# VH-VL binders against q96il0: the designs that were tried, part 39

Target 1, 167 residues: q96il0
Amino acid sequence: APERGAERRDTAPSGVSRFCPPRKSCHDWIGPPDKYSNLRPVHFYIPENESPLEQKLRKLRQETQEWNQQFWANQNLTFSKEKEEFIHSRLKTKGLGLRTESGQKATLNAEEMADFYKEFLSKNFQKHMYYNRDWYKRNFAITFFMGKVALERIWNKLKQKQKKRSN

## First folded at step 1 (VH-VL)

Design p4c (framework fv_pabinafusp)
Fold by ESMFold2-Fast, scan of step 1:
Structure p4c (fold): chain C 167 residues (1-167), chain A 121 residues (1-121), chain B 112 residues (1-112)
Amino acid sequence: as target 1 above (167 residues)
Amino acid sequence: EVQLVQSGAEVKKPGESLKISCKGSGYTFTSYWLGWVRQMPGKGLEWMGDIYPDDSDTTYSEKFKVQVTISADKSISTAYLQWSSLKASDTAMYYCARLPKYSTGNAFDIWGQGTLVTVSS
Amino acid sequence: DIVMTQTPLSLSVTPGQPASISCRSSQSLVYSDENTYLHWYLQKPGQSPQLLIYKVSNRDSGVPDRFSGSGSGTDFTLKISRVEAEDVGVYYCMQGTHYPFTFGQGTKVEIK
């Protein structure tokens, strides 16, 4: 198999993660979407003979995941809170209760909700731009270190060949 | 490389205020929650609370929410634990520790060296 | 609040012998992401705690393979296959599944 540099993701052909027992022979495992961020976490496998460079790459990937998961968990929470506030404010302005005659939660029509979505996106535009910038920076760094790890592995193989020639 | 460095030991009298610090280095301070853990002399570990430095969001243990204030200054990668009025029962070793929620499942992976706080009259 | 109970409270071990520490939680520690947030720490004399095992069985970076964690639901075990002098200290289990986070009372490991 061609060298992929970093850890291999351990997923089933159907797109469902394979069951990975907590053993050293498993590679990275992709979990189900997190309840708050709605993003799938990666559970990283740590090899016994991990080099310092491989450790740095793995920790960078772990930190990037932590940052990404937390950003979206916070963003989704903020969205839900502001959405509820907007709905309650508009229902109050119309003189309507929070519940319908059937006891269901009162809602606004699509045109009214469009105002909220537009305002929310506008308010968070700069935050999302900074997120995208940081996401690209982090992925560039990860790619750079993946390259370094690949070179280290090639160098180690070359060293092994030289030692064999010496013997 | 990645480390948390805490302020030095403190000797105080009951009723005095105190603010101790924990400075992170070698990682992106704003990407991780940071927790505070108390260890009474000769006893085990107690989680006090945690803070997310990017927005200063805090979570406290019910036992500690009235006793202490947790804060952070992300511009200098430093978190703080503060008492308005110390009691003799606050005598303990206080640790700060990094808390990756998603990568480790809320495990404290990097610990400070601890700050010993002694409160006696 | 989830109560974490460790047994035994102390162990005296000859170097090279195995050691086993149990941790029991009052409630299941399975988180909504299907992982179990049970962790093990070692506090060596005069030092800060250090992470050994996270999420039941994952060794932290630099932790020797003589340390292994296992368990599910409410019953967990930390095993040391061959105790070395450097392994002396107090071992704590911790749950990170539910607030407030709670620790076991600790198990002291000493060399005979």
Scores: ipSAE 0.034, ipTM 0.664, lowest interface PAE 6.4, mean pLDDT 85
Fold by OpenDDE, second read of step 2:
Structure p4c (fold): chain C 167 residues (1-167), chain A 121 residues (1-121), chain B 112 residues (1-112)
Amino acid sequence: as target 1 above (167 residues)
Amino acid sequence: EVQLVQSGAEVKKPGESLKISCKGSGYTFTSYWLGWVRQMPGKGLEWMGDIYPDDSDTTYSEKFKVQVTISADKSISTAYLQWSSLKASDTAMYYCARLPKYSTGNAFDIWGQGTLVTVSS
Amino acid sequence: DIVMTQTPLSLSVTPGQPASISCRSSQSLVYSDENTYLHWYLQKPGQSPQLLIYKVSNRDSGVPDRFSGSGSGTDFTLKISRVEAEDVGVYYCMQGTHYPFTFGQGTKVEIK
């Protein structure tokens, strides 16, 4: 029996952010919206003396960004694909061609598309709940590490001030 | 009538594979999420995961993600729950249940009759 | 994971008397759309679970009016105005707001 190849779900290509910030930037840079996710990527600044805790925070922010980019890229791709399939199926059911006499893509009216949007939103409701949970967890973790880094920076500044007073 | 019909009871040994089924009828199978719920003997209900049969989009509980595989064949309106290697701890009643469209807000409105899985040496 | 805590775990009721079951969540069940996805199920002896109440207070089709749900945020209640013999079983609350979906421990309702 031929192994029915698992239809590789067309995953959006991992969008390597083509955004190259200036080499001498001392802060985070926000790129243009990604073509697949429509999210603006952030290029995170790397301090010359990055602490292990700062590095961990940076990595967690990067991983969260990548996760978020991939999620929305896939959602947008799925939406576009399903929308096109819906339009095609509906036009076929109506006995209409995919193109008008003028050669333009045949479209459905807003009322006909309302059924598609309702179904799409209904289907993706659970997926969005899952996404929101994970988004909150990730952001909570990021915020926690931001607090730790802030405390570390305060402590390091205090130690430096004590050393300067002892000399 | 809207119904979910599950496969019959299974008696297996540890290490064996198993695939149980849930067939939907009386509704558009591809337009509803279908979930699996475990009930261990004398215990409560545990959500395992669900599948959207139209595109086989699947969500798992982290507890079950590596233990089971959920799949569907929309051509025959059937969902599946499978184990690659059963454990004695997998002994339970397994229910499939339908999640209606977002109007009920992730409530299971239709349930299968359950499949009893017994894993004993 | 959201922990759902039911009280009591067992209830013995005289026919015609009211019953009340509490369900508490470890976190708010209010979603970003301002809806609360708390549901109630009944599992009768030897049967599959059946939906009673969805979204806190909405009765499912065919559910008698003697069943009512209420609550907000983290505290929810199922009430039976007049318990009948057919109401015997285990009642479960379930949250559908957060993944993974979680159930209460169940409340066993028996007739005296």
Scores: ipSAE 0.027, ipTM 0.673, lowest interface PAE 3.4, mean pLDDT 87

Design p4d (framework fv_pabinafusp)
Fold by OpenDDE, second read of step 2:
Structure p4d (fold): chain C 167 residues (1-167), chain A 121 residues (1-121), chain B 112 residues (1-112)
Amino acid sequence: as target 1 above (167 residues)
Amino acid sequence: EVQLVQSGAEVKKPGESLKISCKGSGYTFTSYWLGWVRQMPGKGLEWMGDIYPDDSDTTYSEKFKVQVTISADKSISTAYLQWSSLKASDTAMYYCARDYEPSGLYYFDYWGQGTLVTVSS
Amino acid sequence: DIVMTQTPLSLSVTPGQPASISCRSSQSLVYSDENTYLHWYLQKPGQSPQLLIYKVSNRDSGVPDRFSGSGSGTDFTLKISRVEAEDVGVYYCMQGTHYPFTFGQGTKVEIK
């Protein structure tokens, strides 16, 4: 009995791009697109005198980024797998080989692929709804904390100006 | 480190109201769903519902929808489970747990220590 | 609701021997993203549940290599290659594919 090879469920490795910004960076850095998610990771700058509110914002942004990277890495893997399976199944149904006479990978036409995209979107609709819900929630929170940090910075600047006037 | 700290054990009579708490720390409390799980004495685990603390969006199991209220105070990183009128059958251990999964479907990666609720005449 | 059925409900194992717990779902746990949201938890005596395995076969951080998860569709298995004294407790499978989330009955693992 042929050993049914354990289909290694290729879970997208949770490896966020190991982009390391220069040590002397005083600002956020955008890395190259991640190979799995195709999203550009942001390396967030950590100020030496980071306030608790700034830290909270930074952590929230980091967590949101990680969440987003993992989502899209998994989606892209799923998409690629299903796309390949679709192509193979359709080619087989047509009595076509997986390779052309020229040795190139056989492909489907745009019309046939449109059916795949429609089916894929339909199948993943609920997942995308949950993603969008959580994405909006996270981004709302980030925006709110950005506002708070902005106000804190303004207040601190005003206090510094007052202190300078009193000396 | 992510921690969920629950309120202490409660001893109540039937008909009394109760509100137990779960405080999250070590993570952005508002960015993760937080679930409640019941465990009756000597029984298994039952998912009750969850809440997104930032906007208090709440999902219930149909079994618990009328029995309990889940709420959160994001200002103090605390979620709550409350009863308006306790029954003897509400005697159980109650756990809070953090939901995690980027796909929008979750598993519980961190758990509170549990709150024992005893309802007796 | 999806019914999760664990077998056996109790298992007594000699230290160093393997253990196997089965979990069956009443419906497929494969989601539209081709992931299967079946998870395993351990509740040690007097403790809270802890995550062991997520999405069928992924070990949580700090979970020993002696734990492994497998399965597909509706049939899942948790294996312990060599049971240790610290592995005593109740094991639960959980499905997270469909609301409401549901747990198996639990499998009590004891040492002989």
Scores: ipSAE 0.008, ipTM 0.551, lowest interface PAE 10.1, mean pLDDT 87
Fold by ESMFold2-Fast, scan of step 1:
Structure p4d (fold): chain C 167 residues (1-167), chain A 121 residues (1-121), chain B 112 residues (1-112)
Amino acid sequence: as target 1 above (167 residues)
Amino acid sequence: EVQLVQSGAEVKKPGESLKISCKGSGYTFTSYWLGWVRQMPGKGLEWMGDIYPDDSDTTYSEKFKVQVTISADKSISTAYLQWSSLKASDTAMYYCARDYEPSGLYYFDYWGQGTLVTVSS
Amino acid sequence: DIVMTQTPLSLSVTPGQPASISCRSSQSLVYSDENTYLHWYLQKPGQSPQLLIYKVSNRDSGVPDRFSGSGSGTDFTLKISRVEAEDVGVYYCMQGTHYPFTFGQGTKVEIK
């Protein structure tokens, strides 16, 4: 019998693949790798008594996940496209065919591809720098809110203990 | 106290559109799946699908995928079941019911009073 | 889809006598977490269904002790030790182990 998450993905009305936590999930659930970003999405568990502070933390983690997914999906697509264009251009310059005698796509060896990797990294240096800056900024914020949530939970536990003793 | 209140009975003609509602109160509406169940006159219960109101994630029974649309508006704690074009075979009592899923138990613990939909020419 | 079969489809009981309803599934209802998601509902005339028993044998809050559930795998039973007038209605078993959730045909319980 199929997993509940797989069945729900198959029945999604609005198109793009969705996933749901497996049955009996009381914790965050990790899904399969996304086709384009190759990153595994996390579905966050929402408790019945979620505080506003807990909601802010969850929203920040969800927003960070979506930002990360979008960045790597775009980056991987751009890389693949430019790699194909580079290979095609170099094979033309060498007077070589685009496919081998066996019908497979002609490729360049690692040494020949070094020029492409060097150019791609150089061209995208600024974009990667901004990604790293935002990544650290987002993780600082997440860590800060995780600390606040932890303190809130400790405080609530102490309040509950005091109430039980006074009653 | 947990309560699910459904919209009133409807009498429609084939080809007409319809949207019925189910309003939850007395619990955190966004934390529970809400299902829709059909009961044709004199027949048993059929699960149609469910929705998680916090993100409007839906699951449908294969039989009902093309017949109905399930949606929710979490700002007013209300879920909806709608038809773009009704058929005489849609004549039935429709129930909404809360799924106990957040606690890891998959059963309907609270039910609405039902909405009777009659489709005749 | 998992087919749920109830027997009998109709049952007439003298007040105070016991009643027994069987429910069989076309596949095992044991989930990977080792729980069995089989539930029983009662629909009284003109009313919405109400939960009686969840996960084979657990009575819902407010359900009288005269109701009990048992079974495993594919074979399940609901028993009423002493049927009372308020127990009349249609009883349904339901499986929540696999999508789509499916119900039995229903068993109508009447007083003679």
Scores: ipSAE 0.000, ipTM 0.449, lowest interface PAE 15.7, mean pLDDT 78

Design p4e (framework fv_pabinafusp)
Fold by ESMFold2-Fast, scan of step 1:
Structure p4e (fold): chain C 167 residues (1-167), chain A 120 residues (1-120), chain B 112 residues (1-112)
Amino acid sequence: as target 1 above (167 residues)
Amino acid sequence: EVQLVQSGAEVKKPGESLKISCKGSGYTFTSYWLGWVRQMPGKGLEWMGDIYPDDSDTTYSEKFKVQVTISADKSISTAYLQWSSLKASDTAMYYCARSYGDRYFTLDYWGQGTLVTVSS
Amino acid sequence: DIVMTQTPLSLSVTPGQPASISCRSSQSLVYSDENTYLHWYLQKPGQSPQLLIYKVSNRDSGVPDRFSGSGSGTDFTLKISRVEAEDVGVYYCMQGTHYPFTFGQGTKVEIK
């Protein structure tokens, strides 16, 4: 079919006229954790004869993944930067050097760090609320389109089967 | 890439049972009808029947309805053509072929064929 | 069952010359959706059949422009404008409008 074949088909029993190599994978693939977000990316397989609705669902899932990874990469970088600034500030206030005698970074104890964690969570409260709202909206949209794709597939199967039976 | 891969050639005696297979890959196996076509040596093509793998609904050509059974195992994307008791007249090349929704009533991808030889 | 009749049953063609194959059905192949499910297949020596033309006149992907299909109702034609060596094989028309699907007897095309 024109919508299906972009290349030569291999129909030879012995493989004598083989021009199309075997497909390596037909499934979604999960990658290693991203360095900054620490989330595993999903690489989506694009099936043959993907419908416009299926394409929309896949793109929505890809965009949501990118949004989620970007949010957490930025959050982790911001946390790391502000944590180091807080540590340096407190060590300076206490009259301490930024490094130990062994050359390692000087740190604060858990009691001292509690102030930083409380402040960081507090000032990021609004950002967290907006993240949760957007996360909910995105997941609702994905669920809605997953439902539409499922109904489209059921409808197409019923139409195909019914046309066969009515003939 | 859409592929239909059939089981290897068979040599049988009259009265023996046989089950040959056709494995689909590169597409959603349960969404397409899978048909079987017979070609006797030096002769043309005869459509035998087909199966919808999602619910194993079958359609047979009247000539083949009592001669063969078509089945499918959707968990392994494989369809089967089976004889309870082979006859010499069953000697033929058997092809599986897919038909799809938008080009319904068309066989668009074919397996490589399974040669079945029945002799005493 | 719908009977599909092909003529000629055999054709020897000099390379570069045209070839024409006729297919007639015992009943109209127009389906209730107003489509005509008449298809042409080519079986090259030692190979599985392959789709050439679907629904009377539509070339399948990768099929050269030298192949064309035409016809309506019960009378259909496959034309090859310039036969090449790789076009050798048996050509079959098939109807998918009525169950069971039925094929013509086949037309063997060979090179002189």
Scores: ipSAE 0.000, ipTM 0.464, lowest interface PAE 14.4, mean pLDDT 81
Fold by OpenDDE, second read of step 2:
Structure p4e (fold): chain C 167 residues (1-167), chain A 120 residues (1-120), chain B 112 residues (1-112)
Amino acid sequence: as target 1 above (167 residues)
Amino acid sequence: EVQLVQSGAEVKKPGESLKISCKGSGYTFTSYWLGWVRQMPGKGLEWMGDIYPDDSDTTYSEKFKVQVTISADKSISTAYLQWSSLKASDTAMYYCARSYGDRYFTLDYWGQGTLVTVSS
Amino acid sequence: DIVMTQTPLSLSVTPGQPASISCRSSQSLVYSDENTYLHWYLQKPGQSPQLLIYKVSNRDSGVPDRFSGSGSGTDFTLKISRVEAEDVGVYYCMQGTHYPFTFGQGTKVEIK
């Protein structure tokens, strides 16, 4: 039985954004684009008296962000790898070297690269469909909890108003 | 970053009207109470009142209820403190301060203050 | 109105020595939610007031650990374990339990 070599899926390292917001921040911060995903990470503010609903919303946002970062990091890595393989294969078929006489990296023309993009999109179509589905599901959940937190804040406002009237 | 920027120093005569401003930025202006605090020269702090900018719900200290009007324009994230007729005794530093939402009735961010001088 | 009484009104402290400021309210500051809305502020010379301690004993963000608040009901204390030159200013207690909100008279802290 041939040992199916476990293709080490080169997972992109989870680039922990080293972005540290100011200590006195009372709002969310947007960091620079991540090296692998090219997505800007959000550093979520944590209130001192975070409610259970606010905490749940924050966790859902964080988990969704991590999921999204990981998806695009892996997708970009796969794209880059397959693109390079495509270029090498086509150059070889043309009897061309990987470098020009000037020592520059040999490239394909726009028409040849259009074939790559079409094939890549076709191959990854199902993956993108699942991504979109899960993206909508996660965002719906986040929006739902945003509504709950908004209601909680309205209630807290009313309590504060009641406190003002009781004096 | 949360910032409260107040209007500049004012020099007025008794009987004149005055409206000073406090502009909030770096946060949702309509979601936090904004208070005004008076500090007379060489004296302590006095809470005057507060406003909720979303619905303009306003509360005054009884001491200031007839003396001043607190208002807000949420479209430009600005609160106001107004006098219809200034007195020499209104000479003071006036601070705006945000009430922190998760820490009830804490004044966590302050404006730089507006010095009002009323002299003949 | 709730009267907040601070003692002392002035304090001269040698750098590195501890300081203690008392604040007494004319009425209990315990609210119906069992929280006590007593806060401490520092106004440094020529600056706006800044929050130090909220709800008796909680340090605000960026406040050094040398600051501590304690107390219950009507009696509260702010302590500075080791006074530094940057701690110079006027300290105010504030009650937020009852309207109108009221401040103590302030305690001026100076370096010897």
Scores: ipSAE 0.244, ipTM 0.685, lowest interface PAE 1.9, mean pLDDT 88

Design p4f (framework fv_pabinafusp)
Fold by OpenDDE, second read of step 2:
Structure p4f (fold): chain C 167 residues (1-167), chain A 122 residues (1-122), chain B 112 residues (1-112)
Amino acid sequence: as target 1 above (167 residues)
Amino acid sequence: EVQLVQSGAEVKKPGESLKISCKGSGYTFTSYWLGWVRQMPGKGLEWMGDIYPDDSDTTYSEKFKVQVTISADKSISTAYLQWSSLKASDTAMYYCARHFYESDSGTWFDPWGQGTLVTVSS
Amino acid sequence: DIVMTQTPLSLSVTPGQPASISCRSSQSLVYSDENTYLHWYLQKPGQSPQLLIYKVSNRDSGVPDRFSGSGSGTDFTLKISRVEAEDVGVYYCMQGTHYPFTFGQGTKVEIK
């Protein structure tokens, strides 16, 4: 029985954009679009006196960002690959070469490409549904922790004010 | 790194208004009191007052209550010290300093700004 | 207001010799959390004050071990075991227990 070679799923390299904000950055920075995901990474500011809740929020934001970057990087690669394969397959079926007589890359017409997009969307529909679900879950968690951090800050303020009044 | 950066030196005449600034960075600006300290030439340190930047709650030393106004713009992590009418006696170095605290503890000043020299002369 | 009294107001020390500065408060500096919020600052010539010691005896980060703080209640001491040239400046005690916050008069430390 021939060992079905495990198709090495070409995973996009986890190359988080090497955008390094200035060392003295006191705020979140938005980097240029990543070359694979086309998403702009955010470099999160880390305050010196970060609370455990603030840290947890920051980590959740960072993890969510990394997850999102990886998803879209892989999705874009898959799309590009499948698109190219589709074009090649259709050209071959038409008895057309990969290059026109003028030496240009042969392309399919918009109608033919519409079939590709429809098929691609249909094939990836479930994947997108899971992505959306997870995206909402992650953002909900982030929002929840944002609320907790806000409450913590209010509490800290009240404590400090109380101290100031008691003295 | 936690830093306080103050505005540059000021030379003013008596009767003029002045507003100097202190910008905080490296920490949650709205979560710490920020104090102002005066140092007259060749003299010691005098606490003037403080502000909680989140809601602009302000406390003054009795000596300075009517002499200065402390304010903050939390959107740009900046506190201000201002005079409506300067006097020659206002000539001093002015420092901002963060009121640091550990959990439910008291306070000390850390860090300090680099100071703003205000010179009021005729 | 709490009055902070430093002694001496000026100290001339030979390099390598010890120095001691006293700070006395007019009231107890013990806070409700049972900590004492007396702090020591050094202002070097032409610089802003720098934290040396917080809560009586805790050295701030980067402060040499030759600096030590001690005391309780109303009486506090800053000691420098071996004074170096870089230790020149004015030392201030500060209370952060009660509003308004107050400083000692300062102790000028000079090298002989």
Scores: ipSAE 0.025, ipTM 0.653, lowest interface PAE 4.0, mean pLDDT 88
Fold by ESMFold2-Fast, scan of step 1:
Structure p4f (fold): chain C 167 residues (1-167), chain A 122 residues (1-122), chain B 112 residues (1-112)
Amino acid sequence: as target 1 above (167 residues)
Amino acid sequence: EVQLVQSGAEVKKPGESLKISCKGSGYTFTSYWLGWVRQMPGKGLEWMGDIYPDDSDTTYSEKFKVQVTISADKSISTAYLQWSSLKASDTAMYYCARHFYESDSGTWFDPWGQGTLVTVSS
Amino acid sequence: DIVMTQTPLSLSVTPGQPASISCRSSQSLVYSDENTYLHWYLQKPGQSPQLLIYKVSNRDSGVPDRFSGSGSGTDFTLKISRVEAEDVGVYYCMQGTHYPFTFGQGTKVEIK
């Protein structure tokens, strides 16, 4: 049964675009960039004679994609929210309105925004370090299983050739 | 506009053969599954099976596996449901509906054809 | 096969009043991709079924916001906040998680 943990995919923003490829495609499908994560989702082709090893690889890739898109959807939302709060706070401190005389959104200059970026990166340093660690662990596992699948396919081709007598 | 247009109503006698059609338009016909759903008079909906038109791969509900044959002609964007020998119990409304899979089993139907009424009586 | 049970089988509603339909599945409808393939269809008199809600809570294009779906696992609900004359018909829940795909018995909604 698929594992269901404390992950709140039914309640929290998933970040996944609505994208549904035809089942019988012979290759993976790549969708449009997700609204929140800005990552393109991949819907994986499922062969009719999928081996247990191929299924394990596909599910690992699917799980990694979902983990990755949710991380970036949450991170992008947090960044946008904190950026707006920072800009609003600084403009209020200066006694400036939220809109310019032309009606455009008031902004801070690049030097002022540098303080926000520095603070955001510092605050999220540990989170990004753990993300990178998990990202490498997941990609190592995927690469390892990709290698195993490749070897399995080579082995199966060799077995078929040995069973087939020369014409 | 995505549309499924089904053939007209049929009146048949028991033992006769019949082939009804469902023509897709406004989308890439070979990229979606076409399902067939039966509705007996005054009853609910029963999924019968589906076909992927690009390679004519079919899936049947066990109940319908020996009763009907599902086929498709992708050159004219048309799917078919056929009986070799009709029975009075085959009297029903038959709907075709487009669908696709998000995963190996996850699906839903949209749009639906207008339905083909099949009446089998002596 | 997955058995889909709807309650009630029929209800008569005064226009403007809310209506609620329940659907229960004999097994969990959550698939390995963590999506729940429970959908709601409306069949108006003399018409083909039309999609109202897919994957538990997503309204199909053009479906009024008075329709809402909720639920998880094996228990699901379709709610109509204010029933209108054009909402008359038979409502069906459907599961698309397990072969063979199955529908509930249908709930007939009538105006008083």
Scores: ipSAE 0.000, ipTM 0.455, lowest interface PAE 19.0, mean pLDDT 79

